VHH binders against q84jc2. Designs and how they scored, part 155

Target 1, 232 residues: q84jc2
Amino acid sequence: MSKMRNLVEEKFLEFYESWVIQLELYLHQLLIAHNNNTMSETELRHLISKLTTHHKAYYTAKWAAIREDVLAFFGSVWLNPLENACSWLTGWKPSMVFRMVDRLRKSRVVLVEAQVKKLEELRVKTKFDEQKIEREMERYQVAMADRKMVELARLGCHVGGESVMVVEAAVRGLSMGLEKMVKAADCVRLKTLKGILDILTPPQCVEFLAAAATFQVQLRRWGNRRHYVTHS

## First folded at step 9 (VHH)

Design lb48 (framework vhh_8fcz_2)
Fold by ESMFold2-Fast, scan of step 9:
Parts: sequence; C-alpha cells; structure tokens
Structure lb48 (fold): chain B 232 residues (1-232), chain A 126 residues (1-126)
Amino acid sequence: as target 1 above (232 residues)
Amino acid sequence: QVQLVESGGGLVQPGGSLRLSCAASGFTFSDYAMNWVRQPPGKGLEWVSGISGSGGQTTYADSVEGRFTIIRDNDKKMVYLQMTSLKTEDTAVYYCARFPYSELWEYLTSPSFDYEGQGTQVTVSS
C-alpha cells in the first residue's frame, strides 16, 4: 500500500532536472547564434557539438537507469503529465522531428533540392523503423496479457515463496524485453538526429536544434502551468 | 515594465579585470535564466554566458571559458559578469538578456530587444 519513489527514479529525477536546465541555457546560446550571421563555421560546429554531447549524455544516463529499472521510464515521475502524454516508447517519436524541419523551411531555413531529397529518404527510413518497433511493442503487450502470466499472478497468492520467485523471474524477463525495445527506439532517435544534422549546414543545424529545444522547453513549461493552475 | 540596466564597463588594459552588473526589475527574477551577450564592433550579437534561475548551473562560450564568471544575487535582483585576463577581442558593448518562455518562437523568427538595456561598453586596449 506504500507508495515510494525507488532509487532509480530519485537519481534520474535529479539528473533530468539538471539536464533540462542545461538544455535551456544551451537554447539561449542557440537563439543568439541563430540571429548572428557573423559567426564562423568553426564556432557554429563547436556549438552543435555541445548540443550533440548534451543529448548523448542523456542517453548514457538513461541506458544506465533502464538497466536497473526500465519501468521507471513508463509514466516517468520526472516528466509532467503533458510530457508523458506526448511520449512514444519513453521518448520523442522520431518522425516528429521532420515536422520541425518542415515548419522551419517556411520561415528561415533555405533547403536545396539535394537536402530535401536526403531528408525525405531519412523520413521514409525513420517511419519504417518506427513501424518495426511498434509491431514488437504489440507482440510484447500480447505476451504481457497472456493467460499464463495472469494465472501465475493468481497462483502467487496461494503458493509460498517458490511461486513468488517464479512470478518475479517472469517480471524480470518482461523488463529485459522492454529494455531492449526502449534501446531500439533510442537508437532510431539517435540515427534520425545524426542523419538530419549530417544533411543540414551548420547554420541550419543551429536553427533546427534551437527549434527542437524551444519545443521541448515550452512543452515542459505548458505542462507545468496546467499542473499548477488553480480552479477558482 | 521589465527593465534590465547594465553597468561596470570601461577602458582596461589587456590582462586586466572588470566586473559588470545588471539590475533587473519588473518580473519574478528567480524564475528566469539570465544571460550576458556582447556586440563587438562590426559584428552581430555573441552569446557570452548564462546562469539558471537558482544560480545552480552556469555555462560559457568557449572564448571566455575559464576567464569569465557569471554570478547572480536573487535577493538583490542582480546578475554579474566577473571578467579576468581580458583580451582585445573582448572589446564590445555588453548586454544583459532574458528570454521569456512566451516569446521563444518569436525570438527564433524575429529577435526582440525589449528586455535589453543600453548596454555597457568594455574597451580592452593598451
């Protein structure tokens, strides 16, 4: 009956809050850089490198945490309800980033035909990889709902410690399956992000990263505002 | 009535030090990250440093890392930039900046100067 944050949740909450605060500081640097056409390519590449390193740090911490408790990432306590509602397999949906590129194309990003073609190829590949993972998730959900798992849960109430150990082993097996699935989804995210940055010029990369970070920071702020809204 | 008032600039020799100050008013100061940005002669705005609302996190442009320190005093509603080992390339007008959440997309498409004061001139020369 007791509700407690486990150690993984507490540790990752501390990490994530710090990580998001740092992302906002990098966002401010990106916004200034985006509006300064006198920056050298070397300066822009260093800034892009800071953001890619920051995102890699997130996945390093995440993968360490999911090895301990992958279930902490489903309905995460460090995310507000809006962030959780927008989540796809514990993170952003990879194909969503192409909507960011499409929106920026109309405002300030000037893409040449070769870039448009490469981005469309990457979009198609990303959607294919997403569908593959969604099929695995469906198979996983069917396995979790399997009558044998339900029966094992019921039997745990009537048979001693041996039955409890069998149920715990089954839950650990399911958690290992979820960990592999989450890592597969994160690999698609990282490949998609790298692919976009490889296609875009340094100024376009800065604009893309600024738009992505703006969306992430605003989504968190909007969700937190709704959480703190009082009704009369 | 958001106001940011910069001060502390001046003429200094290479290798010297200066401390810039920014006095903030018209908003809940501790809820916002604060930034120092600069405009060298003939160039656009360059981001220099940022500090989180609590002051717990800071970040610096590579060109100033290890030489500059950003500090804030939330009780006094002040942001400071401690500059050491100054170089001629640090010569610029320095501005204190805040990026409100409601205007992030607008800033991405059209930069706003509403929250920047007159700035403070730093000149590093022999």
Scores: ipSAE 0.684, ipTM 0.884, lowest interface PAE 1.4, mean pLDDT 84

Design lb49 (framework vhh_8fcz_2)
Fold by ESMFold2-Fast, scan of step 9:
Structure lb49 (fold): chain B 232 residues (1-232), chain A 125 residues (1-125)
Amino acid sequence: as target 1 above (232 residues)
Amino acid sequence: QVQLVESGGGLVQPGGSLRLSCAASGFTFSDYAMNWVRQPPGKGLEWVSGISGSGGQTTYADSVEGRFTIIRDNDKKMVYLQMTSLKTEDTAVYYCARFPYSELWEYLTSSFDYEGQGTQVTVSS
């Protein structure tokens, strides 16, 4: 499956590069919209819908790819080392988006008390869902060190074709467990994003999405640039 | 110094066509996405269209989708906006804009005016 793994990585790299370029174009539209108080609610909702659709397209492509090779998403080749270092279970940590929400409290767009309460409830729920997934990851890591997995690792030390097949079956089993866990994490991400957008007004949604996209684009550019003299 | 010079505007009748041009200098043109933005009389800046640094990807405001086409020529350091089926609502000063990654956060947190003179497009009978 190593040849198929490389193909999955190549296809997703091509997809992701295109996806990030499109995100930057949408970001420019969001920045102009953020500074324009003459836009209608309908126009703002259409723009928000473009971003929501764009993020859904990412998860559609991701879930198809992890179905084939979930391990490609742990230390992804389409992400630079800085992006990989900031990753939590193959993506952004859901609770971290509330830092973008905290930006709205200090902006020219004021959050009303009812929104603050709902956002805090969502923050608490998101943190709880994250902790649940972290416990599942701990159980997964413990299972990898279980007696049966240790025995399988010993079998993999033999050079016969039977050993190769047994090791490949074990890797597939581990991959299926990781796929389920990654999808669970992505569901928390999508529920958190939808929850925030449902609470915010259209102008606040535009500012939030612009802040989130700015962070993604800047993080990618910072990591892709060589700013220091390399002597390693 | 970064410089963007817009041209090609004018008076045109509804249903007519115009091609706007933007000449860029003072930066590595192909490293930046380029945008067209406009300011109609009595309104704020409206984003019209964007094109990636390579020219491989474009996007449009809903109001101009299917009527406008953004193109770039990296060898000539030019970006163009081909406008067709013009409407009176398209009347505005059109500006060519770039958003460097280093200024994206400042755009969210600080008020600033667009630099440059723009090119006037007037759609009327």
Scores: ipSAE 0.694, ipTM 0.890, lowest interface PAE 1.4, mean pLDDT 84

Design lb5 (framework vhh_8fcz_2)
Fold by ESMFold2-Fast, scan of step 9:
Structure lb5 (fold): chain B 232 residues (1-232), chain A 126 residues (1-126)
Amino acid sequence: as target 1 above (232 residues)
Amino acid sequence: QVQLVESGGGLVQPGGSLRLSCAASGFTFSDYAMNWVRQPPGKGLEWVSGISGSGGQTTYADSVEGRFTIIRDNDKKMVYLQMTSLKTEDTAVYYCARMPYSELWEYLTSGSFDYEGQGTQVTVSS
């Protein structure tokens, strides 16, 4: 296939471009809300709900797409090279969100001791879940290089009905394993995000979500500007 | 020089309509999402509505959903806010705002938001 993108890639590219534009609009709303101390808790909770719904929509679309072609998410065409370089198992590394939480400690939105303790407990648990997935991925990568896989790669160089079928079966097996691992990583992401939002007050949730969205939007802008700039 | 000039405000009775306009200059207008924000008497700044650079996506505060419509004309470098079914609670100074990407972290950290425009007063009163 000489085409740069397949159907799954084209469909998810269209979805992702729309999704990130909507995220930027929500970011502007979060930034104004963050600087308004007269907003009610009910109003803040509605805004937080918009963001959590938006993120759930992303994972719904992603999981549908990986069922069709998980390999599209390794070196995604809808991400610029900088975004791809910052990816951990097709998305953000769960523990990195605690860097956004650390900003709350230095802002005017003060964390109380009970929150600090719960966030640290969550951070430790998130790191443990990451290590478990990294060990699974390492085992998967070792399996990819085992004697059976080397034989399959060798057979793939010999075009014919039997070798083609064996290679296709092997690729299908690899794809199913990757899909399971990507979903496991996404579950840790969602569990970590929910855990943080459950610990924080609504104003703190707004600041946290604003920081996270700012990072995501700026990372995309930095990578896009660098990618389209001509260097001599 | 970046400039945002708001207009179209005035006195209107409850249930009435107004169309606010914002004329932009000094930057590549289509590269930026635009926002309408407002400050009611005795309250902080409230975000009202946002529109993407292309105009393809919009979002609204729950308090104005279904009553306000944000649109833009990139050829004319204009953004508009069409307001219908106005309520006394909509009384505020309305500002047209953009958020430069280079200033997002500073804005989040400092807790200060400087608008490019001077605003336009909307008063909903019988």
Scores: ipSAE 0.478, ipTM 0.802, lowest interface PAE 2.7, mean pLDDT 83

Design lb50 (framework vhh_8fcz_2)
Fold by ESMFold2-Fast, scan of step 9:
Formats: C-alpha cells, structure tokens, sequence
Structure lb50 (fold): chain B 232 residues (1-232), chain A 126 residues (1-126)
C-alpha cells in the first residue's frame, strides 16, 4: 500500500536526519579528542563506545524499517542522489572503510606490523564476504527473469482477482529475499567495523571513526549542494 | 569576517553556577553547529558540548552531562553554556568553536580549529 510505504519513508527520513545531525556533533567531539593527547584510555574508550552505540542504533532502526518496506531502501528518499549512487546494497561497501584505515598508515600514531597483518587479513575476509553477497544478488536478479516472472509480465496492465493475488505473492517473495540480503550485507558491515576497532588502539579508533564520519558528512553535504543549480 | 566573542567567565565556588555567552558574526549562524571546548591547565583542548544549527539536538561530554546545558538564540546569533554544580575539574579557558565543512579534513590532519577570540576563563575554587 502506497500510504504504508509513505509512512515508513517519512518515519525513517525523520530518524535519519536526526541521526546524521547527531553524527556531526559526535564528529566534532572526535576531532577535538583526536588532537588531545592528554585524554585517558578510559575517556577514549567511552567516546568510542558512544560512536559504536550510535551506529548500532542506525541498524536497529533500519532493520525495523526494512521488515515493513525493504524497497524504501533502494533509492532512499532520505539520501541525496550522490549518496544513493555510492550505495552498495543500501549502504556503504564494507571494503571501502579500509580507505579510512589507510589514512592511519600516514598518521602520527603509526600502526605496528602485527596490526597491519591483522587488518590485511580482515580486508581479505571482508572482500570474500562481499563477493558471496554479490553472487547471491546476481542469482536473485537472474531469478527475476525466470519463467514465473515472465508470466507475470505477460499479464500486462490488466488486473483481475487471480492475477492481483499472484502479483502480490511475487512482490512479497521479492521483498523477503531482499530483506535477507540487506541484513546479510549489514552484518558484514558491522563485523568489519567491530573487527577494525578490535585491532586498533583507542587513539587510532578515534582517528578512524573521525575519518569515516568526515567522509560521510562531506559526501552528504556535497550531494545536497548539487540541487542548487538554477537558471536565470 | 567571521568572529566569535566569548564572555561570562569568572571565579566561582565548587557547587556554584555560571553562564557563558558567545556572540557570533560574519556567517549564516543557523547553518552551523556550535561547540564549547575548554583547555584545563596543563592539558589539551577538551570538547564540552555541541548544538545543532536549529538548536534541536545537543550532545555533552560525559564529564559535564546532567550539569551543563548548551542553548542557542539564532535571532541574536548567540550560543550559551549554562553551567551548574561546578567542580574544580571544570577550571579551564572556555572557547566557542565552529567547524566549517570545507575544513574538516584540515582539522583531522593538522589539528587546526576555527575558534576565534580570547576565550573566557572559568576558575572553580574555594
């Protein structure tokens, strides 16, 4: 139902706008903390915990919303066109965060060899998990062109009781399959984030989280400014 | 030109209250989140609190949560920090700070912060 889709979209739009504003405030805290070498390990870990809790809150809200309408997350109205163009299965591509990790290699707080080894092992595992999900998505897309979907397409725009029921069942099946794939992708995202934070020291975690949040906030800002093209 | 002017600091007894003010000029005030940061004696800059451009969202450092309140008045281009239950650990120079989007990578790489003014000294002692 269109009204139901609009409600899910409106509710998540309100949530996401608030969530991003809060992320920007946490980013400011991370930037100050990153440049303060007098903070205790306990203070740094508490700040890192705030950010991980904030990210977990996003996935809690997202999974509730996709249970109701997963299609809202493909071409999301709460994301600008640039953010949507950069999405991989409704979010960031897990291996992409290693670009932020590469930032740490040029940092004042150098990564030790043991950390570099563990991060490369995590990168390889993350890439493997991504490829598994991509193959599942490919199989899902091929299934959309199977005999059953071809028959649904033959029904055209003419609607009868039986054809309506068949279309509704097919859409429900599609949505359930997409929901499982999105959740699988989100699990890879969360495992990758946790893995990186487990390998890094608290000061390195702060720098990593600050870099990731900076990228996210700037990508949103840049994409939003695109719509200020007008004709005189 | 961008300018931030802090005021309201002073000497206060433990458990006391104080209100800091920051007057902003030279930019579209409501487009920017505003922050209070402080530098205690012998320490680096510590983030204290932040408020969104609209004033609808606030965030606090754990050490001040429940004791401090950040407020803004966009019509007057002011941001305030209401401090209660002050502790000796709150002794610091307090600065009003803004983080322009175009300079976020510079802040991360160089430690440069866009806060202007002399700051305002808060001393909590008996």
Amino acid sequence: as target 1 above (232 residues)
Amino acid sequence: QVQLVESGGGLVQPGGSLRLSCAASGFTFSDYAMNWVRQPPGKGLEWVSGISGSGGQTTYADSVEGRFTIIRDNDKKMVYLQMTSLKTEDTAVYYCARFPYSELWEYLTSGYFDYEGQGTQVTVSS
Scores: ipSAE 0.675, ipTM 0.887, lowest interface PAE 1.4, mean pLDDT 85

Design lb51 (framework vhh_8fcz_2)
Fold by ESMFold2-Fast, scan of step 9:
Structure lb51 (fold): chain B 232 residues (1-232), chain A 126 residues (1-126)
Amino acid sequence: as target 1 above (232 residues)
Amino acid sequence: QVQLVESGGGLVQPGGSLRLSCAASGFTFSDYAMNWVRQPPGKGLEWVSGISGSGGQTTYADSVEGRFTIIRDNDKKMVYLQMTSLKTEDTAVYYCARFPYSELWEYLTSGAFDYEGQGTQVTVSS
């Protein structure tokens, strides 16, 4: 039997393709703005708001979709194999964005000591929240091997209305647990992003958002082309 | 060799209209989003508008929203900027730009921007 996409997967694939295309257009605007020292704080704040709204739109659509089918987000059909391999709980690993922040130390607009201290505090908090979620995922995976899961797997081999209903109820319960964990991970992502933007000046925010979007767009492009750079 | 050639600029009165054109060659045009950027006198480069490779998505700077329209013709390898209700503040050299994926980090880290076009001057004055 062929693996057919359900309506949730088809709808989110269409959404995601459009969302990524729009992100690339916003990236081009950010790259030009980054190198323009004549922009007002108001103009920069408006651009930052456009990007923040765009990311919030992604999570709004994602949370609607995972309520219907969270498993679609594990090995997603709208992501290439490279993007899927680099995913942490259906998205970017929150602490990884601090690598983008580190690039700001080499920019024309330097970080002051007060910002460095606040960013380090946020990094530590983000790592703590990540580890908490990783412990929950480990407990979830261990629970999959318990006697109840083994019995449900056994029942799933029998054709009958009662067995089908019991297996469906169990799968629904597992999906609800995954939905909670994915939403918790997304909340850490959003809190980390907001925290960084609250600490940075508007020019630094533009550079940070440009770096993050550049990484996301390049990862997608290279995965789609399957061009692996071999060091020879 | 990659080339972008802008045209259509000129002197126009406030409230007037102009259509800018950009002819592209030397690359697979439909694989790239295209952008219009401008440099007003005494200011840095300002992003004006962008259009996706298919032409299905467009976005605009707030200063030009509702007044400018970006369109493309992939068969002719052209991108256009239709400008209406022109203001004195729209006076600038207008450049057609693409951002190759291989150069995104260079644009971000070095501050170097190499637009592949020569630009076209738009002057809005009575």
Scores: ipSAE 0.707, ipTM 0.896, lowest interface PAE 1.3, mean pLDDT 85

Design lb52 (framework vhh_8fcz_2)
Fold by ESMFold2-Fast, scan of step 9:
Structure lb52 (fold): chain B 232 residues (1-232), chain A 126 residues (1-126)
Amino acid sequence: as target 1 above (232 residues)
Amino acid sequence: QVQLVESGGGLVQPGGSLRLSCAASGFTFSDYAMNWVRQPPGKGLEWVSGISGSGGQTTYADSVEGRFTIIRDNDKKMVYLQMTSLKTEDTAVYYCARFPYSELWEYLTSGDFDYEGQGTQVTVSS
């Protein structure tokens, strides 16, 4: 909730709102470019570069913020409830972007067989990388429920001075583990995005990026429209 | 219902300046980002510049960065394009454009889209 925001949450909220507004402006540029058959390959590649730079700026800001407070990214105050419900380890699930890739199969610009093969290989590798992270998250959740953590939970706010240091060390350990896991997930996201863009032609890259941005903007809009503030 | 009326075009010498205007009506102006796009002779539509609904953020095509400035006045429901250091390559019909949230996916899927306005002609004579 807004009144429970810490400094990291407040700074990232300001950053994210600005970042999403800029994404929408880039989306409008992508939509115009998608419908223009006279643009050169150089012009298209430059536009694609603007979008990849914009996404890299997001991860640069995110990694700085999670170093200070990774928990701010679980149930983020800058995301509406629908966006939060759709999150996988603080962001989009890497394999889901292949739904946008599948749209290209039905577009007027058809993927060639060599591209289809490379995209399928990338999809399989992305799913494998996701499963490795999911297994790590499962181990993390099991560790949270082990005997030592259960004992700490039983003590609650009634822990004595000697136990305070143990609780603080445990919380720091949890945060460090989550930070490592979030960074691993973000690396899979960035590798998947780069992999797709490396396989696609510049016009296909523009269509893919436009589809991804459209989905992100629409999901935010749908969530904001359906958001019911029960009581603030 | 939705209307966008462009004006301010004309004939100008290279290095000259022009200010284009777009008067909007029929929608909640401040809820939408506004764009300038252009169509040079014999080419498709080129995106020129965009401005957020609040006016707090702007972006420009590389070819016009540093030469053009997009501004809006939400009280007057106007968006402007201040053009300086004009080049012969800037010769085009300029259109004011809005992309409704409900139609973003449609614009991507349907291909070409029609603008409500007639545009304003800018001719930079060498």
Scores: ipSAE 0.637, ipTM 0.870, lowest interface PAE 1.7, mean pLDDT 84

Design lb53 (framework vhh_8fcz_2)
Fold by ESMFold2-Fast, scan of step 9:
Structure lb53 (fold): chain B 232 residues (1-232), chain A 126 residues (1-126)
Amino acid sequence: as target 1 above (232 residues)
Amino acid sequence: QVQLVESGGGLVQPGGSLRLSCAASGFTFSDYAMNWVRQPPGKGLEWVSGISGSGGQTTYADSVEGRFTIIRDNDKKMVYLQMTSLKTEDTAVYYCARFPYSELWEYLTSGGFDYEGQGTQVTVSS
């Protein structure tokens, strides 16, 4: 009854549900490929390309949607409460993907010294870029609060249709700033993902992508089922 | 309790067709994506095709795209693989597979996983 969604939310909900289902199918392919040492480098690179294209499709759809309504991505209706609680600026926290990279250090296909060095350099740069975005968002939140307070004061002093125009102008200003911040955060995500894939061999890329997709699918399932235990 | 029973394999000539069947039991069938995987002689397991729990989405390995079709019947708890234009390279034991959410990390860490089915042999030769 009271769960009306705007058109952007409806369209992206439909897209996201389909996108996650497709991710799970690709995950199954990655799990089989991870355990098959007879696959050619060409076959592995094609599979990696499927995943890379799939992630690019997500950001293409997301950026189209945020141009129309960036606020839909803060407390997204297509994410469960657990997924929303784990979000950093409308998506995964860039530095967290290095947890998936750490799994490769315990893998049978071990990282060579040159790869470890490059991954550590990328980790440091990713954390630097992440912290820079966090400081920019903090400054934006302060400015947003000041703007919001001014608009609330104006709204309280005006009676009639003019109030609608003032609210719409304030929302547009807020949305433009948030869109820039979300795109900046997504650029750090894409740069980090590409950087990792460029450093890793094809078998290591398959294992990394499988670990990342497993985490994403597990988080969604746990949140949807609400089956989790708290240890005292 | 989970069981997957494959059938429909056999000997066919190149260019021929076969339909493989998989009967599932012991779990809520529609909650799980289903997959066909194969093991050619002297090679590891190859993923062939997957279908979402609802049947609304499918995906195929490049080597079989355009030739194979995966379908499911959730009422009958069956998944099928319709194979056409068969090649000698399609010769393999075919397995029906699902990946329980509780075991996804174990599949990554163990260096392999067990499939629940016994498989069905497909031989493509003249």
Scores: ipSAE 0.684, ipTM 0.886, lowest interface PAE 1.4, mean pLDDT 84

Design lb54 (framework vhh_8fcz_2)
Fold by ESMFold2-Fast, scan of step 9:
Structure lb54 (fold): chain B 232 residues (1-232), chain A 126 residues (1-126)
Amino acid sequence: as target 1 above (232 residues)
Amino acid sequence: QVQLVESGGGLVQPGGSLRLSCAASGFTFSDYAMNWVRQPPGKGLEWVSGISGSGGQTTYADSVEGRFTIIRDNDKKMVYLQMTSLKTEDTAVYYCARFPYSELWEYLTSGPFDYEGQGTQVTVSS
């Protein structure tokens, strides 16, 4: 059986597959750069810029798509089930990137105390912003169960007429609320990414971006192996 | 066993052209992106170009953009680097490289990668 896809899902699936393939190619460039201590700061900054531009392109495409159909991003057809299970409000959970940063603290390139302090401050701020969005999402989900929504759901059980139009208007309102929350979450993601890159040196930025991309590529690979049974 | 064998290097004058070849064996070639990397005299490894498993996407280091073209033939299990408008700065040993998913994290944390071939020398001089 095949699930039917709408035009937004088809367009974003095509975009995302291409975007992930390009991310893997950039990851290979990052891995080589990470192991080359003869690169200039200018060369490293240019590579970091390629990655930040690539991530910005993702959010540009995503925000265009969610204006048309935000629900496509809840249970996305371009993500495998493992990727979907690991998603928080249609993307990576902002505070989890600090686990990647913690790996840098154990690498041969040691973070100075001033960087450690700034990263901890950013981690706390990011977690605060993340929890604020989680509270908004909870309020939104509770509102879906209020008396008005229950009445609309009852009305939606009847095919045709004014009831269909009223239900469609309510679903549109719900979609607008979800779009705002997804954009708020994406803003926290982008602020967190920028904040980390602003604190780290160019070599540390390359290592961080390589670690993040490695995790993303491997998570996709693991999830795509649906028939893989772990026999330890 | 995984093997990558580079060829096609040589001596060429500035502005000249060369085509490098890499023959792959021991793995499902079309499942992996392939890369060209180089080591100029007295420098570390520099990434040059990459191509997706299908060949549908390519990317290049800024220093070679518009001058080099990476191509693959999955039926022949070959990847090529077509080099034009060669400069003295392109003088290096060129390696064909694969980064398997199982080893990405190891490469990031442990350093050197074992699936680079023996390399082919490119010398650009008058």
Scores: ipSAE 0.682, ipTM 0.884, lowest interface PAE 1.4, mean pLDDT 84

